# Ledger of designs, part 11: VH-VL binders against q8ixk2r445to577

Target 1, 133 residues: q8ixk2r445to577
Amino acid sequence: FFGMLQNKGLTDYCFDYNPPDENQIVGHQVILYLCHGMGQNQFFEYTSQKEIRYNTHQPEGCIAVEAGMDTLIMHLCEETAPENQKFILQEDGSLFHEQSKKCVQAARKESSDSFVPLLRDCTNSDHQKWFFK

## First folded at step 1 (VH-VL)

Design o22 (framework fv_cosibelimab)
Fold by ESMFold2-Fast, scan of step 1:
Formats: sequence, C-alpha cells, structure tokens
Structure o22 (fold): chain C 133 residues (1-133), chain A 120 residues (1-120), chain B 112 residues (1-112)
Amino acid sequence: as target 1 above (133 residues)
Amino acid sequence: EVQLVQSGAEVKKPGSSVKVSCKASGGTFSRYAISWVRQAPGQGLEWMGVIIPIFGKANYAQKFQGRVTITADESTSTAYMELSSLRSEDTAVYYCARSYTGRYKPFDYWGQGTLVTVSS
Amino acid sequence: NFMLTQPHSVSESPGKTVTISCTRSSGSIASNYVQWYQQRPGSAPTTVIYEDNQRPSGVPDRFSGSIDSSSNSASLTISGLKTEDEADYYCQSYDSSNKHWVFGGGTKLTVL
C-alpha cells in the first residue's frame, strides 16, 4: 500500500511530514494537514515489515514513537524494523502501534488550531480509522 | 543549487502540437512535483497541471483536460508538457515550476519560460 | 471549484503602505495556505510570502501577509513602498477537492 494516509473521521486531513529543513528528513513530528492529493510530503508507503515510510530515497524515513511519548516522529529506517516503528493497519482501518499497544488517532494539538496524529487508547472512533488514497 | 532549464522558443501552426521540456538539476527530482503554468501576453498566471514523479501520475486543470499531457523521465530528471490542437490563443510563455505542498515555498524554483507562438 | 479575486491595480506613493486583497469565492480562505508571488516585467515570478504570512530569506520585512476569515480574504501588505516594488502580484492557494492550484488574477502595483 502506498499513497496519502487519510483519516476517516477528520475526512479532509492526511498524514503530512513537513520538516523545516527539506534536506534532513528525521527528527520532527508528523502532522495532519489538508489532503492536497499531490503526494510529496503526504506520500507514505506501508511495508511488509509494518513500517510507514516517508522517503523512498536513501536514507529512508520511517515513522516511530519513542518510549513514553504519544507523538509520531520521523526516524531513519533500519534493515530490520525496530518495534517502535511497527504499526499494524487493521481491516477496519485502525493503525495499531505494537510497542505501546495504542492506536493512532487524529487529534487537535494542545494550545493550537493544528491537528496531529497521536497515540491513544484504542476505540472504535472514526478518528482512529485510516486509509490510503 | 536547484535549477530548472526549459527548451527554447517554438513557432507552431494552428492545429499542431508542441512539447516543452523542463530539466531539473541540483535537487531531488522525485521528491517534488513539477507544475506547468502559462502566461499569455499581458495576462495573468494560469495553472495547467502537475506531474508527481514518485507517483508516476499527473493532474490537470479542467480547462486543459484532454489536450494537455504532462510526463516525466526520472532517469534524466526531465518533465515534459505537450499541448495539442494549438490555437492562436495558446500563444504564451510556458513555465515549469517546482511545487511542494509543504511549508517550503510551494513554487520555490521556476524555469526561465518558453515562448510558444501559434500563428499561420 | 473556487476563484481567487484580486483588484486589477493599486497605486500608492513612495514611503506609504499598500494592501492587496485576494478573496476566495467559495469555501474558507483559511482551508489552504495562501502564497504571494511578485513578477517584474520579463521575469519569472518569485515568492514574497508563503504559508499565509511567512517570508523567504531575502524578502524585506516590509512585506507581510495575513488572513481575514470574516471577509474570506488573504492580504499582502507592503509598507515603506519603494519604486522597485512596482510589479504584478499574484496570490495562490490549493483546491483540495479538485486537486489543483488556483492563482488570483493578479494586481499591478504602481508606485507612482
């Protein structure tokens, strides 16, 4: 699967990686932004190792969640996906982060009018349902 | 570092086609979309379409759907815009521009422009 | 499908402030970022504002951008006008529904 990772509940919003330095693809938070349909910073690939990859060029970026955190951060991809980079995309559209046992949810960023994907307890909410477009 | 270099001016007859090239250098071609924008003499900017190399697909403005074709060759980092069934009102400067829908200057580099004149 | 409407022309004296509006015909102006481009005769456009109100390096702080949701408009404001500011200015935004870029009609700025 690859494409724009769109939210079922927050229907106009897609996974978006928009670092301040376009030549450094690691270390910043993944956000949600209005789906533009042009790929680029909203283009992700879901791999057989259960990674969500941002960049198909070397070095590749992989979405990760650090221990004790609830935000999605871009890290470098590894030969074997570490547990913090593994997400199970379920048939119902839920995106389950294996290491934390939590689901990715579209949420408003605290003290902001912006939206971000955050780890939350798994529910049947449409804000936790994702699909590639 | 990034440069977009377009092919030279063209003079075409009505009913013919024109194919303009846009060669990118100094950057990562597949990370960015290339948009095509035209400007008739004394007129405003008009977006025609975009190619997304990593997707291998293009999107077009409705006005040009059916007579514009945008393609890309990733091996040569070159985008092409072909406009068919040319009319005199297609006389314009055609620009390619690197487009990025993220926070960095969505049209951050522009080609120098290619004048296409359509006359009998 | 939406249009971005700009005044055809604006004029002001050197040292004064001018504001150019860009009004979205349907849907909220705040739905997508607005960019502003400057085009001098014989040249390709260059970016003066991106993401509603951000300036590229090298663009003087006399240039600023803003969004007014009540009028459904974006504005480019140029203070301390200089003769070299004389140019055509275009706003631009993205139409997510139709997956295409939209340019405003352009505004010719004359500095007397």
Scores: ipSAE 0.025, ipTM 0.642, lowest interface PAE 7.1, mean pLDDT 85

Design o23 (framework fv_cosibelimab)
Fold by ESMFold2-Fast, scan of step 1:
Structure o23 (fold): chain C 133 residues (1-133), chain A 121 residues (1-121), chain B 112 residues (1-112)
Amino acid sequence: as target 1 above (133 residues)
Amino acid sequence: EVQLVQSGAEVKKPGSSVKVSCKASGGTFSRYAISWVRQAPGQGLEWMGVIIPIFGKANYAQKFQGRVTITADESTSTAYMELSSLRSEDTAVYYCARLYYRGSKYGMDVWGQGTLVTVSS
Amino acid sequence: NFMLTQPHSVSESPGKTVTISCTRSSGSIASNYVQWYQQRPGSAPTTVIYEDNQRPSGVPDRFSGSIDSSSNSASLTISGLKTEDEADYYCQSYDSSNKHWVFGGGTKLTVL
């Protein structure tokens, strides 16, 4: 799978990565933003290693969750995907983060009215359902 | 860094078609959005259309709808703009440009060198 | 749909500051981001400002962009003007209602 990773519950929003400096894509939080349908900063690839890759930059970025955190952060991809970079995209659309045993949910960011993907206890909520467009 | 290199100048007769190429190097071509912009002699920039190769999707300015076709060949990292039913007022330099966008933030960040198309009898 | 209007030409001496305006005919200028392109004689355009006020790598900080909602316009300001700044400058925005990219008419900057 590849494309814009869109939320079923928050229907107009997609995974989005807008680091302040395009030459340094590591260490910033993945956000949710209005889907524009044109790729680039909203174009992600789900790989056979269960990675969510951001391939519009070199070296490629991989979404990860730091220990003890619930935010999705961009890291460098590794030859063998580490556990914190593995997400299971299930047939019902849930994104299950294997290391934490939690699911990715569309949520409002605490410091603003912006939206971000966060790890939460798994539910059957449409805010935890994702699909590639 | 990303570069866009276009095909050479062409001279065409009224009523014919022209196909201009734009070859990308550097970066991941399939994730580009390539826009086409023309400039008649001594005049300003005019947007014609855009292609998103990974989705096989193209959109065109209303003025050119039905006359312009934009395509891409991912195996050669090349985008094409074909303009049919040429008229003398289609004489212009044609540019390809890569779109960079975030939500509604649409802009062009890398431009090709331009291709002069002259339409004369 | 809307138009972006620029002055046809501006002129100034080396070392001075010039400002080029870009006025939107309908709808708010702040509704969509504005980009600015520089086109030197015989050359393809290059981007000098994107997303209203951001500079690409390699563009000197003498170039800046701004938005003025009260006049419904965007502005490109070039300080410490140099002879190599002589070029045509184009503003550009996106018309989300019509899904069209709109260019201003262009401004010829002459550096005397």
Scores: ipSAE 0.023, ipTM 0.628, lowest interface PAE 6.2, mean pLDDT 86

Design o24 (framework fv_cosibelimab)
Fold by OpenDDE, second read of step 2:
Structure o24 (fold): chain C 133 residues (1-133), chain A 121 residues (1-121), chain B 112 residues (1-112)
Amino acid sequence: as target 1 above (133 residues)
Amino acid sequence: EVQLVQSGAEVKKPGSSVKVSCKASGGTFSRYAISWVRQAPGQGLEWMGVIIPIFGKANYAQKFQGRVTITADESTSTAYMELSSLRSEDTAVYYCARPGQFKTHYYFDYWGQGTLVTVSS
Amino acid sequence: NFMLTQPHSVSESPGKTVTISCTRSSGSIASNYVQWYQQRPGSAPTTVIYEDNQRPSGVPDRFSGSIDSSSNSASLTISGLKTEDEADYYCQSYDSSNKHWVFGGGTKLTVL
C-alpha cells in the first residue's frame, strides 16, 4: 500500500511530514494535515516489513516510536526493520504499533493546536482508522 | 504572523465582473486553504468558496456555482476571487480568510481587511 | 446540507452571563466542529471559539463554547459581560457532505 495515509474520523486529514531540511529528514514528528493529493510530504508506503516509509527523499525514512513516547518520529529505514518501526495495518483500518501494543490515533497534541497521530489504547474509534488513498 | 492584504474597493456596473486579490505573507501559502466570505451591508457572513493553492482546485458554494472563480498564484502568494454577472445584491464587503498553521482547515484564524464591492447602475 | 440558526439578537447587562445558541438543521451538530466569531462594526471577524470549546490565545476565559447533542445545537457563553463584548457573533461549521463552510445568521449582542 502506498499514497496518502488518511484518517477516517478526522475527515480529509492525512499523514504529513515536512522536515525543515530536506537533506536531513530524520528526527522530526509526523503530523496530520489536510490531504491535498499532491504527494510530496504526504506520500507514504506500508511495506512487507511492516514499515511506514517516507520515500520522497533518499535515504528513505521510516516512522518510529521512541521509548516512552506516544508520537511518531521519522527515523532512517534499516535493512531489517527494528521493532519500534513495526506497524500492523489491520483489515478494519486500525494501525497497530507492535512494540507499544497501542493504536495510532488522530488527536490534538497536548498543549498544541496541531493535529498529530498519537499512540493510544486501541479502541473502535474512527480516529484510529486509517486507509491509503 | 500571517497577514492577508486585499485589493482596494471596487465600483462596478451590473452585468460586469470583479476580481479581488488577497496577498498572503508571513507564512506558508501553498498548503493552506484560502476561503472567500462576503457580507452584504447589515447582513451576515456568507461563505463563497475555497481553494488550496497547492491542490489548485476550488470548491464553491452552490449559490455561486458558475458565477464565481477562485484561483491562486503560488509564485506571488496571492489568491483571487472573480465574480461575474454582477448584480446589486452582490454589493458587499468581500473577505479572504485562512486557518492557522497546524490547525484544521475547517475554520478561519486570519482575515483580510475586506474589499468593498459596490454594484450600481 | 444544513443551516445554522442563531437568534437575531440578545441583550444583557454588564457583569451578567449571556448565551447565544446555534442550531443545526440536519445532521449531528457533533459531526463537525463549531466555531464562533466576533465582529465589531467596520472590522473583520475574529475567532473567539474554535473546535466547539477551544479558546484562541488572547480571548478571555469569559468566553466558552459547548455542544448539546440533544438539541443539536452549539452555544457560546459569555460570562461577566463587558461593554466591549457588544458585537455580532457568528457560529460556523463545515459540511463534509458537500464540502461547504456554513455560517449562522449572526447574533447581535447588546450590552445594556
Scores: ipSAE 0.222, ipTM 0.775, lowest interface PAE 2.7, mean pLDDT 93
Fold by ESMFold2-Fast, scan of step 1:
Structure o24 (fold): chain C 133 residues (1-133), chain A 121 residues (1-121), chain B 112 residues (1-112)
Amino acid sequence: as target 1 above (133 residues)
Amino acid sequence: EVQLVQSGAEVKKPGSSVKVSCKASGGTFSRYAISWVRQAPGQGLEWMGVIIPIFGKANYAQKFQGRVTITADESTSTAYMELSSLRSEDTAVYYCARPGQFKTHYYFDYWGQGTLVTVSS
Amino acid sequence: NFMLTQPHSVSESPGKTVTISCTRSSGSIASNYVQWYQQRPGSAPTTVIYEDNQRPSGVPDRFSGSIDSSSNSASLTISGLKTEDEADYYCQSYDSSNKHWVFGGGTKLTVL
């Protein structure tokens, strides 16, 4: 699977990664941004190793969740995917982070118009359903 | 920084096809979408489609589906737009355009100079 | 799937303020960002506003953008109008449903 990773509940928003420059590709938070259909910062690949890869820029990044955190951050991909980089994309569209046993949910930042994907207890909410477009 | 250079003007007969090229220099080619936009004389801008070269994924405006083919050659950093079954109403300036680097939005930062395609007998 | 409608032409004298509207026919104007492009005869377009109200480097403060959800429209406002502002102006937005970009029909600005 590859393409723009769109939220079912927050209909117009897609996974987006906007690093500050080419020398700082990793270490920043993944955000949600209005879908534009032109790939690039919104183009991701779901791999057979259960990674969500950002491979439109070099070096390639893999989405991870740090221990005790709920934010998705970009890490360097490794030869063998570590547990914090493994997500199970379910048939119903839920994105389950195996190490934490939580699901990725589209969430609003209250003091801004900004949206981000966060780990939350799994529910059957459309805000926890994702699909490649 | 980024520069898009298009092929020269063409005169075509109705029913034929035309293939316009757009060579990119500076910046990254393979990972940035290239869009094609046309403009008929005295008329507005019309989006035709887009390709992401590294994945070969092209999407087309519904109006052009079935007669437009957008391709890219990563080895030469060149994108192509081929329009078949030409009609007189296809007479237009054809532009290629792309976004800037590391942007979450996709306004068209860089444009080619345009290629005039004239369809007449 | 939706159209963006602009007035065909607008005119104003130097030093005044002009506003060009861009109305979305279906769905909310606020569902997708709006860009504005300036095009002079014989030239490719250049961006004057992106993401509703942001200015690219080099675009003077006289250019501003706004969204009005009640009229389902975006607007480009040019204050302190100068003769070099004469051009065609196009709005643009994204249609998520059909996965394509949409341009408005364009507005010819005359400074008299």
Scores: ipSAE 0.128, ipTM 0.708, lowest interface PAE 4.9, mean pLDDT 86

Design o25 (framework fv_cosibelimab)
Fold by ESMFold2-Fast, scan of step 1:
Structure o25 (fold): chain C 133 residues (1-133), chain A 120 residues (1-120), chain B 112 residues (1-112)
Amino acid sequence: as target 1 above (133 residues)
Amino acid sequence: EVQLVQSGAEVKKPGSSVKVSCKASGGTFSRYAISWVRQAPGQGLEWMGVIIPIFGKANYAQKFQGRVTITADESTSTAYMELSSLRSEDTAVYYCARDRYSKGYSFDYWGQGTLVTVSS
Amino acid sequence: NFMLTQPHSVSESPGKTVTISCTRSSGSIASNYVQWYQQRPGSAPTTVIYEDNQRPSGVPDRFSGSIDSSSNSASLTISGLKTEDEADYYCQSYDSSNKHWVFGGGTKLTVL
């Protein structure tokens, strides 16, 4: 699968990665933003290694969640995906992070009007359902 | 460094079709959007449609729906805009433009334009 | 379906500051990013502002963009006007509902 990763509950929002410095694409948080349909900074690839890859810039980035954290951060992709970079996209649209046993949820950034994907206990909420467009 | 180079000027008869090309260089073609915009003499800019080559998806302005077809050939990094059933009102400079800077809201590079004249 | 309305023309003296407005007819101007393009006679447009207020490399800091939600307008401001700034200026925004780009009607800037 590849395309724009859209949220079922937050219906106009997609995964978005627009780093402040295009020459340093790792270390920044993945956000949610209005789906524009043009690819680029909202274009992601779900791989057979269970990675969510960002290929708009080189080198390729892979979404990861560090131990004890709940935010999705862009890391450098590795030849063999580490556990913190593995997500299972289920048939019902849930995006399950294997290492933490939690699901990716569309949520408001604390004390902000902006939205971000965060790890939360798995529920059947539409805010935890994702699909590629 | 990124350049969009368009095909040359054309003169067409009413009722015919025209196909304009836009060749991209200096960037990743497949994952960027290419839009087409026209400008009649002395008039403003009018958006016609866009293609995202990697998805094989094209979206068109309602005014041109059914008359415009936008395609892309990833092997040659070239986008095409074909406009059928030409009228004198279609006389315009046709531009291709690439979006790179924004979340799909900015045309960062423009082609030089192709003048299409429709006359009898 | 919204329209972006710009003044047809604006003029100002060299060295002064000019502001060109772009008003959205329905829905919030802040709902989508606003771009500004400069087009000199016989030339293709070039981007001077993207994402409301950002400048591409090579565009002088005399060019700035802003959004005013109270008037539902975007503005392009050019300070220290020079004769080479004479051009048509177009604003642009995306209509998410209809999935199309909308251009303003254009403003002819004359530096007198």
Scores: ipSAE 0.008, ipTM 0.612, lowest interface PAE 8.1, mean pLDDT 85

Design o26 (framework fv_cosibelimab)
Fold by ESMFold2-Fast, scan of step 1:
Structure o26 (fold): chain C 133 residues (1-133), chain A 121 residues (1-121), chain B 112 residues (1-112)
Amino acid sequence: as target 1 above (133 residues)
Amino acid sequence: EVQLVQSGAEVKKPGSSVKVSCKASGGTFSRYAISWVRQAPGQGLEWMGVIIPIFGKANYAQKFQGRVTITADESTSTAYMELSSLRSEDTAVYYCARQKYYGSGTWFDPWGQGTLVTVSS
Amino acid sequence: NFMLTQPHSVSESPGKTVTISCTRSSGSIASNYVQWYQQRPGSAPTTVIYEDNQRPSGVPDRFSGSIDSSSNSASLTISGLKTEDEADYYCQSYDSSNKHWVFGGGTKLTVL
C-alpha cells in the first residue's frame, strides 16, 4: 500500500512529515495535518517488511518508536528492519506496533497544540484506524 | 507577522482573463498553502483553490476546474490566480488567504485585503 | 459533497447572547473541524473560532464554539453583545472526500 495515510476517526487528517531541514530528514516527530491530496510530505509507503516509509527523500526515512516513548519519530531505514520500525497494518485498519504491543492513535499532543499519531493501548476506536487514500 | 497584499482592482471585458496577485511579506512564503476565495456582491464566500508553493502543486474546486490556474513564484513570494473566459457573474472580490499545510491548525490566517474584479462590456 | 446551512440573519440587543448555527447536509458535523470567520463591512474575514471551539489570540472569551451531533450542527455563541459585533459570520469545514473547503452561506448579525 502507498499514498496518503488517513485517519478514520479524525477524517480530515493524514500522516505528515515536513522536516525543518530538507537535507536532514531524521530525528523529528511525525505529525497529523489536513489531508491536501498532493502527496509530497504526506506520501508514505507500507512495505512487505512492515515499515512505514517516507519516500520523498534519499536516503529514505522509516517511522520508528523509541523504547519507553509513545511518539512516532523518523529514522533512517535499515537493510533489515529493526523491531522498533515494524507496524502491522491489520485487516480492520489498526496499525499495531509490534515491539511495544500498542496501536497508533490520532491524538492531540499534550505539550503542543498539534495533532500527532501516538502509541496507545489497542481499542476498537476509529481514531486507531488508518487507510491509504 | 505575515501580511498578504493583493493587486489592485480591475475592469475586464467578457471573454477575457484576469490575473490577481497576492504577495506575502514578513514571514516564510514557501512553507504555507495559499487559498483563493471569492465573494460576489452581497453574496457569501466561495472557495476556488489552493497552492502549496514549495511543491508547486495546486488543487481546484470542481466549479472552477478548467478556468482557474493558481501559480506561485517563490523568488518574489507571490501567488497568482488567473481566471479565464470571464462572464458577468465572475464580478466579485477575490481574496487570497494563508494556511499551514503541515502541523496543526487549518484555519485561514491572514487574509489579503481583496481585489475587486468587475466584468462589464 | 456537502453543504453548510446557516440562518440568513439573526438579531439581538446589546448585552444579550446570540447563537448562530451551521448545519451539515450529509456526513457527521463532528467528522471535520469547523472554523468561524467574522467579516465586517468593507473588510476581509478574520477568524473568531478555529477547530470547533478554540479562540485565536485577541478574540474575547465572549465568543465560543460548540458541536451538536444530534442536530448535525456547529454553533457560534456570542455573549455580552456589543455594537462592534455587527458583521457577517461564516462557518467553514473541510470535505475530505473532494479535497475542498466548504463555507456556510453566512449569517448577518444585527445588534440593536
Scores: ipSAE 0.007, ipTM 0.575, lowest interface PAE 9.6, mean pLDDT 84

Design o27 (framework fv_cosibelimab)
Fold by ESMFold2-Fast, scan of step 1:
Structure o27 (fold): chain C 133 residues (1-133), chain A 121 residues (1-121), chain B 112 residues (1-112)
Amino acid sequence: as target 1 above (133 residues)
Amino acid sequence: EVQLVQSGAEVKKPGSSVKVSCKASGGTFSRYAISWVRQAPGQGLEWMGVIIPIFGKANYAQKFQGRVTITADESTSTAYMELSSLRSEDTAVYYCATNRLPYKTEYFDYWGQGTLVTVSS
Amino acid sequence: NFMLTQPHSVSESPGKTVTISCTRSSGSIASNYVQWYQQRPGSAPTTVIYEDNQRPSGVPDRFSGSIDSSSNSASLTISGLKTEDEADYYCQSYDSSNKHWVFGGGTKLTVL
């Protein structure tokens, strides 16, 4: 699958990655932003290795969660996907982070009025359901 | 932060209509959805509908569909709720409340002071 | 359509803990976020809990929220009760199928 990764509950919001410096794509947090339909910062690919790739940049970025964290961070993709970069997109739209046993949920960014995807205990909430547009 | 100021109390006759205003100040009007919630004397909160000004779209609770109209004027940062075919059962305090977009997941973070509408003959 | 059911009233002494439940009649309580609002007499409601368990700035940590899927309910817990906590409390959630907000019937908290 590929396209804009949109939240079922937070219906107008999509995965978005807009690093401050386009020459350095790693280390920054993935956010949620109003879906604009123009690709670019919101264009992602779900791969057969269960990666969520940021296809706009070279080298390609892969979404990861560092040990003990609940935020989604951009890392460089590897030839063999490491466990922290694997997300299982399930039939019901849930996005299960295999290594942590948690699900990606649309949530408010702390100390901000912005939104971000975070790892949370899996529930049947529409805020944990995602689809490619 | 954002403040919501509503129009004053009104006394209306059965069968008439009432239009309550809600002026937003201290924030970006177009970044919010505005809901209307009423509360009859001694009763609970009842959601009536919402408008998202930037999309020009309004959605209504089924109970009020056909009687309520919610509009927004971005130039004056004012939302309106008009309720027609008034009955005595419509006597209530009417509140406007904002939630940041997207409205489906956000709590009602700012509330107006309420407008008492009394329907009597 | 679903309903959110709350107890009509609860009461407890100052310094104690109370829990107010909010039960969803159909569909999972976990399917949508639950908010809690406090309304004192003559005032508009104010948010004490949003997104199941988050507190707005200025709300004391004595207020907490939780979800219990086994009972299909959300709960608001207030510890260290103070007289100023006396108010009506409303839970709220979003009905995705009908695209509308649902409020619980409200619970009157009396602190004696």
Scores: ipSAE 0.005, ipTM 0.522, lowest interface PAE 14.5, mean pLDDT 84

Design o28 (framework fv_cosibelimab)
Fold by ESMFold2-Fast, scan of step 1:
Structure o28 (fold): chain C 133 residues (1-133), chain A 120 residues (1-120), chain B 112 residues (1-112)
Amino acid sequence: as target 1 above (133 residues)
Amino acid sequence: EVQLVQSGAEVKKPGSSVKVSCKASGGTFSDYAISWVRQAPGQGLEWMGVIIPIFDTANYAQKFQGRVTITADESTSTAYMELSSLRSEDTAVYYCARDEYYGSGYFDYWGQGTLVTVSS
Amino acid sequence: NFMLTQPHSVSESPGKTVTISCTRSSGSIDSNYVQWYQQRPGSAPTTVIYEDNQRPSGVPDRFSGSIDSSSNSASLTISGLKTEDEADYYCQSYDSSNYYVVFGGGTKLTVL
């Protein structure tokens, strides 16, 4: 699937990646921002390897979660997707990170007025349900 | 630190209108939603509506549609709630509360409350 | 719109544990987050639990939240009860289909 990855609970917000330097796409946190429908920094691909790819820049980035962390960061894609880059988009809209056994949830960033996707214990909350638009 | 400061108590006659203010300090005002919640003496909390400055939009509980108007002035970081056609049943403490706008509906900060008394 | 139903009052002795329920009348309790607020007489409400089970900074770990999908309810549990916990407690959720915030009727906790 391709498109903007939108949250069912936080209805006007989409996955967004806007690195401060377009020549350094790695190492920054994925955020949630108002869906603008223009693609660009909100355009992602869900692959057959269960990756969420950022295709706006070259080389392509892949969303990952580092061991012990709950934040989603941009990493370089690998020929064979490592386990920390695999997310299972389920029929109910849950985005399940198999390595951690947690689900991606729309949440407020601590000490900030920004929203971010975070790993949380899986619930049936609309804030853990995602779809491509 | 974030603080919500409301205007002072008011006594109004039936049929009049009241406008309560809520001034926010700390954080970027436009990045937050402000809800209005009232509480009649000895009763529970009742949601009236919300203003979402970043979307330039407001939404109201069905019970108050047509009587309530919620506005925001970003230049003064102040939200307002105006309730018209007042009745004795509108006697209540009115609170403003900051929330995450459709994120979780979490009210992280509350104003101190404004008592509005409607009597003849 | 759905309704959230709480018991009118609950009482328990100091040092004991009390649980306050919040039952959703239609739709799944799991569909939207539940928050819990504490209100003492003459004061504005303050948050004790947000997003089902999270505690704000400064709230003791004696306060916890949980969801029971089988009874379509959320619960606030307060262990090691202290006299200072005596207050009214409100649950609150959001109805995304109608863009409305819903409060429970409130529960008066008496610590005897």
Scores: ipSAE 0.006, ipTM 0.542, lowest interface PAE 12.8, mean pLDDT 83

Design o29 (framework fv_cosibelimab)
Fold by ESMFold2-Fast, scan of step 1:
Structure o29 (fold): chain C 133 residues (1-133), chain A 120 residues (1-120), chain B 112 residues (1-112)
Amino acid sequence: as target 1 above (133 residues)
Amino acid sequence: EVQLVQSGAEVKKPGSSVKVSCKASGGTFSDYAISWVRQAPGQGLEWMGVIIPIFDTANYAQKFQGRVTITADESTSTAYMELSSLRSEDTAVYYCARGDYESSWYFDYWGQGTLVTVSS
Amino acid sequence: NFMLTQPHSVSESPGKTVTISCTRSSGSIDSNYVQWYQQRPGSAPTTVIYEDNQRPSGVPDRFSGSIDSSSNSASLTISGLKTEDEADYYCQSYDSSNYYVVFGGGTKLTVL
């Protein structure tokens, strides 16, 4: 699958990656932003290795979770995907992070007007359901 | 200064419904979750449910599912808790509380409480 | 779905130290933060400890919180007991699996 990765609960919001420096695509947090339908910063690919790849800049980025954290960050993709970069997109739309055994949820970022995807215990909430558009 | 101000005491008959309000002043209403917690005379704190206005999401404790409805009106910065099919066991002080849903679910501000008495 | 269990009552003399436990029935106590609330008769609860061991502004340092993973419990410790500490104390955590806020049953502290 490929396209904009949209939240079922926050219907107008998509995964978005907008690094402040195009020469350093790694280490910044993935955010949620209003879906604009134009690809670019919101264009992601779900691979056979269970990666969520960001292909707008080179080298290609892969979404990962740092040990002990609940935030999704951009890391460099590897030839063989490490466990922290694997997300299972389930039939019901949930994104399950195998290494932590948690699900990706749309959430408000503290002290701001912005939204971010965070790891949370898995529920049947629409805020934990995602689809490619 | 953040304040949660609740509606006044109510006396209701068994089988009726009650709707309690919680008005937030100071700060942004939609930035937080609002939970409802009740306390029967001489008893402990019992969580009833929560609304997170920015996600248009409410969730309820299993004991109250089907009887409780929690809503929010952002234009008036007011959350509401409606409890139906009232029984004498529903006599309690009902509190609204502002919660940090992003991290700890820490309640930093509480309403003053609303006494609901259910009697024939 | 888990429960938080507290002793129904504890009592101690002024100037001494008391510890109130809060035991989680299933899943690790470390999985979610624990807060502690103080409630005096006729009043809404107020926070004495949040996020396991943090004190809000205005809460004296004789109040402390701790987590014991081995016993699957959180504890509230009050040193230098004063008569004004007499109140009901509630622990509270969050059940991420069911999206439920969980309160302990409460502990009545009597300062003799």
Scores: ipSAE 0.000, ipTM 0.524, lowest interface PAE 16.0, mean pLDDT 85

